# Designs tried in a protein design chat: VH-VL binders against Nuclear transport factor 2 (nutf2). Part 2

Target 1, 127 residues: Nuclear transport factor 2 (nutf2), of Dictyostelium discoideum (Social amoeba) (q86hw7)
Amino acid sequence: MQSVDPQVVGVGKQFVEHYYGIFDSNRAGLTQIYQQQTTLTWEGKFLSGADAIVKHIVELPFQQTNRKINSIDCQQTYQPGIMITVTGTLIIDGEAKNQLKFVQVFNLASNNGSFLLINDFFRLVLD

## First folded at step 4 (VH-VL)

Design v09 (from u08 with heavy chain R50I N59R; framework fv_dalutrafusp)
Fold by ESMFold2-Fast, scan of step 4:
Structure v09 (fold): chain C 127 residues (1-127), chain A 120 residues (1-120), chain B 107 residues (1-107)
Amino acid sequence: as target 1 above (127 residues)
Amino acid sequence: EVQLVQSGAEVKKPGESLKISCKASGYSFTSYWINWVRQMPGKGLEWMGIIYPGDSDTRYAGKFKDQVTISADKSISTAYLQWSSLKASDTAMYYCARHSYDSSGYFDYWGQGTLVTVSS
Amino acid sequence: DIQMTQSPSSLSASVGDRVTITCRASQDIRNYLNWYQQKPGKAPKLLIYDASNLETGVPSRFSGSGSGTDFTFTISSLQPEDIATYYCQQYKNLPYTFGQGTKVEIK
């Protein structure tokens, strides 16, 4: 398979749009995405479990984010699931003059016909 | 309520161009792939291609890659299927259908279909 | 491209009969198969996804089974409203492909 199956790409893109839709409108709503088994590395800080992760995200020192997605790349994982790499730019609290580049990686595991977020890595990209 | 509403029936001559539409409502248009499916008179279903309206990522079945163009307009939640030059063999019912949100690759909501008749 | 072949192409049965349609893939598609119903003059409707899962709102008399290359679709007790053409569809690889359809008629 020289290209990633479109259903896999579709799930990845739909997940990313859903995730950022929630993050950029109501971060507290991310409780529906993060589970007990999810881990997050946010700018090098490791967090485990929905409660710790959502608390960290809700307590980030800004009111809102808006973003433009530059790329969404997906691959099937060895165990049933999807690895998603996202690049883009984000604006914090309406500061359009200070657009920040980011990379985020999600690992979704297949679970009873749906997907469960297992790993999440976020980092700002400095160039 | 989720709906896909397609444009009305078309009667064309060979060589003419055509663009048919599929207007989505009741859900986030940019979050779901839209499929296009052809059904020739008295025949079965043929998958033509798919578009993700959020970024216009488009995939075609090889048979249709150079025969049609699939596009979408996010501002009016509408997907399109277009021919630059119709042939009599393009006579068919054309359906748009929303792709599943999960990885199951099923089509959960379908438009009512647009009948395209191409004859001299 | 993965080829999907249905059998039979057409069948006639009486109300209350058990009806079985088969679908064969030209290569292994695991359980990546869906079934659709198309009534005369209407758009197709999803009945079964991932080989064996019943779509919400679909009557329990419809079922699917199989994996790999051989799949079956069953109507346990045929009703008059079930007259339709039934299609299998694989989503293992692009392009997605459909079987040629099985026309179910009531005697």
Scores: ipSAE 0.005, ipTM 0.600, lowest interface PAE 12.6, mean pLDDT 89

Design v10 (from u08 with heavy chain R50Y; framework fv_dalutrafusp)
Fold by ESMFold2-Fast, scan of step 4:
Structure v10 (fold): chain C 127 residues (1-127), chain A 120 residues (1-120), chain B 107 residues (1-107)
Amino acid sequence: as target 1 above (127 residues)
Amino acid sequence: EVQLVQSGAEVKKPGESLKISCKASGYSFTSYWINWVRQMPGKGLEWMGYIYPGDSDTNYAGKFKDQVTISADKSISTAYLQWSSLKASDTAMYYCARHSYDSSGYFDYWGQGTLVTVSS
Amino acid sequence: DIQMTQSPSSLSASVGDRVTITCRASQDIRNYLNWYQQKPGKAPKLLIYDASNLETGVPSRFSGSGSGTDFTFTISSLQPEDIATYYCQQYKNLPYTFGQGTKVEIK
């Protein structure tokens, strides 16, 4: 049987739950996840470093987000680390009839016994 | 401080059941995987399987998946390794060891070991 | 399963000597390899993780290197307390697998 190491999947799921838990409750708290080395492409806009990334996310033009995760897929990377692909739906400011589909990709690198978020890609998906 | 404390040595006969324990303290039990490792007398280390106590997800090495059961009780921060029917070939030292959310597959803390002797 | 083979199976060296142990994986495991020390009658102890990272509290005389299929573990200046069996272990694929061990003794 072919499958990804369940432990790798477990780490990826824990990261995703932690990340969206912060994002959907207090976006400013993402300063603990985004580091100097992190890069983000948000809807095609490239940002580098924690300050620029968190400022962008906090200034997004909505007040409340709720999401449902449809899938979390993980693979080990060439250098020690984990690539995570997330799909789901996002509801903004309680507009349940206007659900937005998204994809997000995270690259976590092993860094001296812990994981560091290196790359982050977010995009809304239109039909 | 982090500790994994295992139950005491066992002397059993073939066909008997046995359940040994690994009690964790000094950290969040549900945030770390617990692994079981066998070492037969005079032999090397063999990975048997693990459990993630947060959701009781388990994975076993092929030769052990129908021979043992791994479980955990979150309320008392304890993981278990269980045999329904022991064989003489189960005679070995059994270790538990943890690894973390931030680290995949390296065992930073180990229990002291439980010696299991199965003889007729 | 990924097979891990260590060489030598045993060695004898003098205090102050450089000791090198090798570990070979049957397939590419990149840097997903750890090294453990086991003293007689005791549980194993993690020394090196992810091929080359020294665990906190472990003396700097221990080091690891390599990637892919070939790995080395080195003790730069052997001390009496280093007498033990050393194991490599891969965690790229389940089941996790250990090498057979290398016994290090004093001459």
Scores: ipSAE 0.000, ipTM 0.549, lowest interface PAE 14.9, mean pLDDT 87

Design v11 (from u08 with heavy chain R50E; framework fv_dalutrafusp)
Fold by ESMFold2-Fast, scan of step 4:
Structure v11 (fold): chain C 127 residues (1-127), chain A 120 residues (1-120), chain B 107 residues (1-107)
Amino acid sequence: as target 1 above (127 residues)
Amino acid sequence: EVQLVQSGAEVKKPGESLKISCKASGYSFTSYWINWVRQMPGKGLEWMGEIYPGDSDTNYAGKFKDQVTISADKSISTAYLQWSSLKASDTAMYYCARHSYDSSGYFDYWGQGTLVTVSS
Amino acid sequence: DIQMTQSPSSLSASVGDRVTITCRASQDIRNYLNWYQQKPGKAPKLLIYDASNLETGVPSRFSGSGSGTDFTFTISSLQPEDIATYYCQQYKNLPYTFGQGTKVEIK
């Protein structure tokens, strides 16, 4: 049976932990991980560049998010890098009754032993 | 501190009605689900149903849907479990439990339990 | 309804022993599984949530693992205060369902 390189999985999981740690505590802190070349599709809305992306995220119409991660799946990309698919559940502003399922996909590009976030896709999953 | 305090033990006869309570304190009562769990003598745990006090929305396990009523009174932060007509088979310990907004389905705080004995 | 089956139904072990309990779901529940401890005469207490996360204030000798349909709960070094019945519970689908319980006793 074939499996993904454990180093690739480790990097992907570490990135996801770091990203949601910032998102769920201080969304403005995401300026430290978005680059000028990063693109985000958020619920079908395309955004390019760190400033536009962080502005969008900070202005989302909720005060606090809490989440449960259901899966983190990683694959090495054709060009050096890592594709990460995350599924989970969001609780917005403490409303446990109205939990929202989401999927998020990150593409990290390898750059001399480090990684840059290049693509980000977020979507709520409706039943 | 978060607490769920249940009403005291009950001794009833078959056919009688009963309403037991679970009083919450130390948190926003309207923002968390309250669950009811039954444990028959010497047996395991059975989930009966839940209520969201913010709008009184309820879910029941199929086995219990037509046997009990779950309700809540926001003004006194209290949830209730009610029978219109008790049977001897309702003899059990009844627990209330909260699930945290941090994750659906974790019962992070439990009441101490209410023992209901139904005998002729 | 999703059925939860625990193994064994009861066990006896010595202080210091490693104790392992398993829980099987009748269908895939991902990691939507919790473990509870119930001591005689007491309400249940949450020990492990989401299959492998230790609840705050719970001793590190307790651990959980697994995903999908097969789950394991372990006490690395059994203590006298661990004498209890342990329950798994799924919350992927309503109604929430519990395993039948595993009674842990000291030899």
Scores: ipSAE 0.000, ipTM 0.545, lowest interface PAE 12.6, mean pLDDT 88

Design v12 (from u08 with heavy chain H99R; framework fv_dalutrafusp)
Fold by ESMFold2-Fast, scan of step 4:
Structure v12 (fold): chain C 127 residues (1-127), chain A 120 residues (1-120), chain B 107 residues (1-107)
Amino acid sequence: as target 1 above (127 residues)
Amino acid sequence: EVQLVQSGAEVKKPGESLKISCKASGYSFTSYWINWVRQMPGKGLEWMGRIYPGDSDTNYAGKFKDQVTISADKSISTAYLQWSSLKASDTAMYYCARRSYDSSGYFDYWGQGTLVTVSS
Amino acid sequence: DIQMTQSPSSLSASVGDRVTITCRASQDIRNYLNWYQQKPGKAPKLLIYDASNLETGVPSRFSGSGSGTDFTFTISSLQPEDIATYYCQQYKNLPYTFGQGTKVEIK
């Protein structure tokens, strides 16, 4: 049987649900997840560190996001950690007619029996 | 508990320089945008620009881009608005105001205002 | 720049009257609109944010509605302490812009 460790998948899924729960309810609460070591590439813009990242996310020009996660794929990284790829659709400010497709990639590094977010990539998928 | 306290009224002549201040207390100064708003006597409100003290990033309204400099000093939780050379047309009340922390862009706390009078 | 136009520029009404002020944006700003009250000699105070949300501590007689380009601010029963100038403000795009203000007076 060739498959990713179920424990790894469980951790990745739990992280993704927690992250979007915060993002879609109160983006400022992402200070709980982003740390000084975290880097984010958002639509091609590179940002480093919790303060810069949270500032960028809070200032995004929409008030609410509502999303449906289509897939969560996980793999163990070369150094201890988990790479997570998420695909889904999102609706901005309740405009259901304007569903947008997105991809987001998270790299979680193992840290004293838990995980911390190191890399974050987000992009809308345009035709 | 959150307060923005501005410096006192100024009376200046055209051509003089001026720097007014807005001292913040009761919150994390580096985590909120500070905005500057002008109100000429008997007129409405005009947004001049803003600064994010955490990284000193600034944005200006085009009308004010080359007229003023906005800065901040994190060590004393103070934002500044500065003119190198004042004009009579700079006579106005100047307010500083904090932008809300969430995705909404309202100004939740305002300073009391600094009256600047420029006359010969 | 997005231009914000208020109407009327001034009004006089009696205590207990319903007062309505409108604000028009030169382009679609969704619900990215706030309303402020300014009493003579004082700094502005937030009343309504995101077009229709009442700020904490603000009396329920104040309300806002609208989206896109047309917005309304209402005082359901005017009180003497409501004498002030009221401003709308858009925050969808920089630069942030205010309406010219509506002066509300008691007759």
Scores: ipSAE 0.000, ipTM 0.556, lowest interface PAE 14.4, mean pLDDT 87

Design v13 (from u08 with heavy chain H99Y; framework fv_dalutrafusp)
Fold by ESMFold2-Fast, scan of step 4:
Structure v13 (fold): chain C 127 residues (1-127), chain A 120 residues (1-120), chain B 107 residues (1-107)
Amino acid sequence: as target 1 above (127 residues)
Amino acid sequence: EVQLVQSGAEVKKPGESLKISCKASGYSFTSYWINWVRQMPGKGLEWMGRIYPGDSDTNYAGKFKDQVTISADKSISTAYLQWSSLKASDTAMYYCARYSYDSSGYFDYWGQGTLVTVSS
Amino acid sequence: DIQMTQSPSSLSASVGDRVTITCRASQDIRNYLNWYQQKPGKAPKLLIYDASNLETGVPSRFSGSGSGTDFTFTISSLQPEDIATYYCQQYKNLPYTFGQGTKVEIK
């Protein structure tokens, strides 16, 4: 009989679809999502701030990504906000035979009824 | 431009089934919750429930959970509100409305409404 | 469910008057409250979001204030086109709930 606040789940799902929509179509557009206070850990590499993060993402050595989302799980954070965990599969540059599993975690901080992306963790899952 | 266009007015008899529609355009249909709101003649607004079209996840207000079914068809960007058996008390204006990510829980775009009249 | 109570249920005022409507939540909803205007025969229209923020394109005579459980909506100088029913709505918890509405008429 336990459940996460449906409002939290709704916001988390909207954020994830919006984020990947931009990432998979026009990575440079992510400059609207990443803020000065955002931090990203990408495959163990720590990056801080919108400029450094977007530069890293647009310079990734592939041109196109297509993904299938397997799960989106949300929880309220200790301080006002939402923690989102996403799992799925990723196809790069049309290589359908080379599907990669990934996990990504987003932390959104509450800001007067809206949300800001504060933390982002991405990792490929090879096992 | 973002638009929600609802199906036309319905006149039905008690016991009949009905399915009304809300067609979305001008945005990513699968990325926003669609909500249904009832307004009985001369009365206020009542939130009935919502659907997330991306995975068909739904939430209902307790009063409406056993009265209606909310569904969506991603291929034509359309959400639905359905009754298996109408009652005279279902006579009302029904609105669909989009829930905005940028301001959690406010209805930024509304359909024009579908008037449903249930009479003998 | 969070219950929203509006006062008054109806009012009549003259053009140019200041009109005030109050909304009370049965629980603390912080600033998670919106105000909508519904003109006769039309769908509701968002006027104020997050208790005090004016939606784009909405005239500056409309304003909102309050937090927690007590909220106020004000029309600083009532115009003929403001004849409508006004609703508050909380979005802190599902189910979303509306106040019963305040009908604003011109004398």
Scores: ipSAE 0.005, ipTM 0.581, lowest interface PAE 13.3, mean pLDDT 87

Design v16 (from u08 with heavy chain H99K; framework fv_dalutrafusp)
Fold by ESMFold2-Fast, scan of step 4:
Formats: C-alpha cells, structure tokens, sequence
Structure v16 (fold): chain C 127 residues (1-127), chain A 120 residues (1-120), chain B 107 residues (1-107)
C-alpha cells in the first residue's frame, strides 16, 4: 500500500512545529530559518531573501500570535526535498473570538543531509 | 546540552499498572519525535513506537499497539510509556530516544534506560 | 514489517584486526540504514547514519557501505574499547526495525 515515506512526514512535522514555536515566541529568531535563497508570498505580497522576509514578519502589526494546527501534509518533491501544507487557526493578541483560519505551504530543499527553506506561501482563509 | 532523563527502576507484579517517564531538556521538546525501544534481558533492541509531542501524534509497532500507551506532557517536556496490566514478559530495559531533526531516521540522543522487572 | 538479519551473531577477533559485519533487509531500503554500538550496561550510541555517514566524534576506523538490501559495517583496526554489540536499524518504513545484533569480543 502506497503512502508517504514516514521519514518525510516526521521531518515535515518537526519543521512546522519548530517554525511556529519561533514565530509565536520570538519572530526575530526566524533569521535562523530563512536563507538568502528563500522566497515568501505573504497574503499575495512577494518577498525574496532572509533580510526582507524577516523584516516583513517582525513588522507585522500585532504583538502575539497563538495557533492551533489542524493538519500537516507532506510529500517528497521532484528534486530532493519536501513540500509541506499546513492548515490551522490563528489568534492574534489574545482575541479568541477573532479566530482566523490560515493555510501555509513550505518547500524544503535537501542540502547535504539537512534542509533549506526555499519557498513559503501564507494566506488567511476567507469565507 | 540535550539530555533525556528517565525514571528509576521498577519492580512490579503481574497485573499491576505502570507509567515510566522520559524528561527532555536542552532543546525544543515539541519539535522532535520521541521513540521508545525495548531490550529484553540478553536480547536485542525492539522499536515499540513514537510520539510527536507537538500534536501528540503516535505510531506503534503492531506487536505493542494494544499492550502500551505512549503519551507526552508539553508543559513539563516529558514523554511517557504506560501499561494497564503488566506481564512477566514485559521484564526489560526500556529506552527513550530522540529522532534526528533531518530526514534521517537515526536516534541521536538516548535516555539512560529504565529497568522494569515483573515477577511474582 | 521489514526484517533485518545480521551476520555473524557473534565474533572474536584480535586487536588490530579488520572486523566486518553484514546486515540484510528483507526488501529495498535504499540507504535508510543506521548502525549503533551498545557497550555492556549502556544505552546504544549512533556510529553510522544513512548507510555510510560517520557521526560526529566517532573514530574514523568505523565505516559503513551498501545500498538496497545488503549493507556492511567495518572496523578497520579493532581496539579494546570496541567490545560491544552492534546493531543495524532501518528507517525506510514504520515500524523501525533492528537487526538481532552482532556481539564483538577480543581474544
């Protein structure tokens, strides 16, 4: 029975939890994850490179984010790497009644037994 | 430094319940799979299952699926292995081990082990 | 489940000898194989990951090779501190499975 490689799933879940752990505690720490070759599309705005991306994220107009992950789906990419799709719910600045649904897609490229974040897409899900 | 510290040795009788622990420190507990491995006296290593503490997702080896429960408590960075009713055949050394962060499935850090002895 | 079979189950060799242990998988696991060393009374320690990569801090006399179903672990010059049981482990599919172990002793 065909299924996604459990190691791919494991790596994807570890990446997602690590990423949101940093994002939701100290966004500036994302400099450890974003590289020069990373690109981000944030609500339709395209950004390229670690400095521009981290600056954008740090300057988002809210102080605290709390999130609940609904799903993490992973697949191996055509070139060595992992495509990760995340869905979940986001609470900004403790406003629990203003829960926002989001989708985020990460593309990780293999690099000498490690992974580099190459592509990142974030969007709020609208009704 | 990364470390996994397991609870102390246990001596139990058949039919008793037991919960042993593996406390993690020095890293983001919710970002790594924790695995449980059994070693019966004089025998080799057997993978029992794993948990991802970030979302409590679990996988078990078929042999252990209905024999044990794996859980984790994020607030104290601790993973657990639990039996509702012990058997003499559960006598073994139990290790917890952290899976590597990358796509390799190797166990980079191991607990010191918890010896469980089940006898009448 | 993927079955892992090691050969031999035990061996005795002299200090300075080349020691070779083999591991066979019941199906193709690519290079998704690790080797661990377990000294008496201790937890296992990773030596080789992804069939051939030496873990940081592990002496260069240890090496691994192979792909698919047949794998080899070698100690180029056996030392007294190498007395241990060695295990291969596949991570291609869940459940993860280990070989039965090879006990290495010095004459």
Amino acid sequence: as target 1 above (127 residues)
Amino acid sequence: EVQLVQSGAEVKKPGESLKISCKASGYSFTSYWINWVRQMPGKGLEWMGRIYPGDSDTNYAGKFKDQVTISADKSISTAYLQWSSLKASDTAMYYCARKSYDSSGYFDYWGQGTLVTVSS
Amino acid sequence: DIQMTQSPSSLSASVGDRVTITCRASQDIRNYLNWYQQKPGKAPKLLIYDASNLETGVPSRFSGSGSGTDFTFTISSLQPEDIATYYCQQYKNLPYTFGQGTKVEIK
Scores: ipSAE 0.000, ipTM 0.564, lowest interface PAE 15.6, mean pLDDT 89

Design v17 (from u08 with heavy chain S100P; framework fv_dalutrafusp)
Fold by ESMFold2-Fast, scan of step 4:
Structure v17 (fold): chain C 127 residues (1-127), chain A 120 residues (1-120), chain B 107 residues (1-107)
Amino acid sequence: as target 1 above (127 residues)
Amino acid sequence: EVQLVQSGAEVKKPGESLKISCKASGYSFTSYWINWVRQMPGKGLEWMGRIYPGDSDTNYAGKFKDQVTISADKSISTAYLQWSSLKASDTAMYYCARHPYDSSGYFDYWGQGTLVTVSS
Amino acid sequence: DIQMTQSPSSLSASVGDRVTITCRASQDIRNYLNWYQQKPGKAPKLLIYDASNLETGVPSRFSGSGSGTDFTFTISSLQPEDIATYYCQQYKNLPYTFGQGTKVEIK
């Protein structure tokens, strides 16, 4: 019987909760998570580097996001790190009629006893 | 693939009723707003209103609130724009367009348009 | 209602020219502005969303900028297939409103 290391799952879940906590309260604070080597594909649009990524996210044309997480799945990557897949629902600016399903994938690379966000993919999912 | 397919051109007389349609396919119809946009001959685009098919909630631009009814039938993924009594000034091309609430709040897919001609 | 005013209402330019269209909102709309292209007899097509983001599949010669009340749309090198009317549209408040359009023709 094989299963993902509970410590890996714990780290992944903690990262996801921390990331959305910042995103849903103060998106500008994401500067502490995105690094120069990070890449983001947002709805099919490729962005590279912390400055470009944070600018894109901060300039998204909504003030508030509220979300419900449906799943957080983690795996160890071939190089030391964690791949995280998140699914959930998202409400923008209190517009419950526009509740949207999303998928987001994070790749965290191990770095001197901590983790760096290297890859980020976000997409809304047609229901 | 995502498509919005509108009903064919209509030629009507003043005072007649009319209902035109916009049939959606390739996505979850109940999860996106459908917008109606008017374009009078040789003129620009005017937003008329929208409907959320999941609960049939509607919003109208003020000038259209008393003139048209927007509705939807989610069992056949179709939105409608209806007049009880047409006027010659209703002569225009009518477009439907979906409005997903993803990121940009933009009209990413449009129907091909329905030309409505109202003349005596 | 928020009024959107475009300038100019029409223009003629040569292939390869840089074309600039402006859009002004009657009140602050932040970056809640989209640009559409409409060719004769066709439905509008989204080119730019949220003031400055290029829609996927749209040529890189198209760009947008601005925030608040003043916005600019640019075609860096006009091509024959760019002959169309261009519209700005705000979505900050209902009702959504469009500019009157700018007709771009080749001289």
Scores: ipSAE 0.005, ipTM 0.536, lowest interface PAE 12.0, mean pLDDT 88

Design v18 (from u08 with heavy chain S100R; framework fv_dalutrafusp)
Fold by ESMFold2-Fast, scan of step 4:
Structure v18 (fold): chain C 127 residues (1-127), chain A 120 residues (1-120), chain B 107 residues (1-107)
Amino acid sequence: as target 1 above (127 residues)
Amino acid sequence: EVQLVQSGAEVKKPGESLKISCKASGYSFTSYWINWVRQMPGKGLEWMGRIYPGDSDTNYAGKFKDQVTISADKSISTAYLQWSSLKASDTAMYYCARHRYDSSGYFDYWGQGTLVTVSS
Amino acid sequence: DIQMTQSPSSLSASVGDRVTITCRASQDIRNYLNWYQQKPGKAPKLLIYDASNLETGVPSRFSGSGSGTDFTFTISSLQPEDIATYYCQQYKNLPYTFGQGTKVEIK
């Protein structure tokens, strides 16, 4: 039985851990992750470039997020890079008896022995 | 310390009504779901339903939806399980147990149980 | 409803033995599975949550593993105080459902 490249899995999981660590503690620190070539679709709203993306995220109308990651699935992309799909649940500002389910997809492009975040899709999943 | 203290054993006849209680202390009562679990003599555990005391929202297992009522009184940090008309098949140990408002459905604290015996 | 099936229904082992209990879900529940211990005449006690996490104050001889539909609970080096019935429970979907229980006794 075939398996996904261990380097791809390792990089993808490290990226997700790092990204949510920053998001859930200090969203302004995401400036370190988003580049000028990054695009984000957030609940259907398209944003391009680090400044616009970080501004949008920092201005979201909540202060704290707590999340439980359900899955992190990685695949190597056709051009060198990694596609990451994350599913999980969110609690916003310590409220709610119901958790919000989310899906987030990241595309990391290979760049001189490291990886750059190129595409980011986030959506709450309504069932 | 966190405690869930249940009311004492009950001996009833078929057709009688009954309301048993689960009194919480040592934590924010309105921030945790209270679950009711049945254990028939010599049998395993069976989830009946739950209540969120902060707004009295309830969920029931289908089997129990029309047989019991779950309620709570947040002024005295007490949850209740109630029957309008008991049957002999309701003879069981009844436990209350809490879990957090988040997606973690694990029961970290349990009451000591209330034994309900229904016989003629 | 998600059905939870445990195996075996009962077992007898000697002090110091490794005891293994399995739990199977009728559909994928990821890691949304807990294990409880119930001693005779007592309320259940949480031992393992989210398939593999040891609850605070629970001895390290207890462990859990698995994901999806197949789960394992292990007691390394069985002790006399471990005589109990053990239950798995899923919380992926309402209603929450328990396995039928595995009774562990000392030979």
Scores: ipSAE 0.000, ipTM 0.529, lowest interface PAE 15.1, mean pLDDT 87

Design v19 (from u08 with heavy chain S100G; framework fv_dalutrafusp)
Fold by ESMFold2-Fast, scan of step 4:
Structure v19 (fold): chain C 127 residues (1-127), chain A 120 residues (1-120), chain B 107 residues (1-107)
Amino acid sequence: as target 1 above (127 residues)
Amino acid sequence: EVQLVQSGAEVKKPGESLKISCKASGYSFTSYWINWVRQMPGKGLEWMGRIYPGDSDTNYAGKFKDQVTISADKSISTAYLQWSSLKASDTAMYYCARHGYDSSGYFDYWGQGTLVTVSS
Amino acid sequence: DIQMTQSPSSLSASVGDRVTITCRASQDIRNYLNWYQQKPGKAPKLLIYDASNLETGVPSRFSGSGSGTDFTFTISSLQPEDIATYYCQQYKNLPYTFGQGTKVEIK
């Protein structure tokens, strides 16, 4: 029994596709994903609660992001939920020459058959 | 509604050039890889290569690296497969298909196919 | 390149029969294996992704299992509309590779 439950992996991948779909098309739409109990660490800056998090993301100093995802790895958490680790590259404002590597970690807590985003960590991988 | 619509059937002679197309609609074209798959008459599926339209990054199967060129035009959401000089052995059905991330390398939408016939 | 081998190359079965197709990878591909259905004259259609997940809109009689190098695709109760060639495909490494296909016909 050394493999992650396929249902857990499926949910994690669906969440990541949904999240980046919104982020890369209309960041303001992330208001639907971030809740009052969500916390985000963005490049080392800690933010708590939907209002603060969405304001930060909407005010990021670029217009468009496009990304290639290299990996999506999932594990079931000790408290019912899913931990998701994403690695990939960002293309900002169409600048393919200066692609940026990133890592992002999501923690989803189970909530009566659905999932709530509780923790979010984002960091560019520099050098 | 997600669609991939390919150009029509082609009848060519050996040595001629050819460029076929795959036009995407109903999704963010720059966010998905477009793959080209060959199927020779009566044979199975063979992956030729792919392009990521967001940055024009390409990967080819070794067998096809010097045989074809894959390109894309973001302004019209269209991917292309091109031969500089066709051979009779290029006679096949050619499909385009998309996939999202490398962690999700499954082809959820396919074009209808372009039949290419190369004969003397 | 990772080689994908399917068994059998063709089969004929009756409506209502359980049909099983196997796919073997030359190297460990974990669960990075998909199954496609191709009906005569049509483009392939994704049925199962990541070895065991049923694609949306696909009938529940189709299922997949396995990990590593050995994979199984099953049709629990064959229907007339299931006449097709079925392909496995790995996406663990580039180049992506397909099995040779299994042709399923109804008696």
Scores: ipSAE 0.017, ipTM 0.704, lowest interface PAE 6.9, mean pLDDT 90

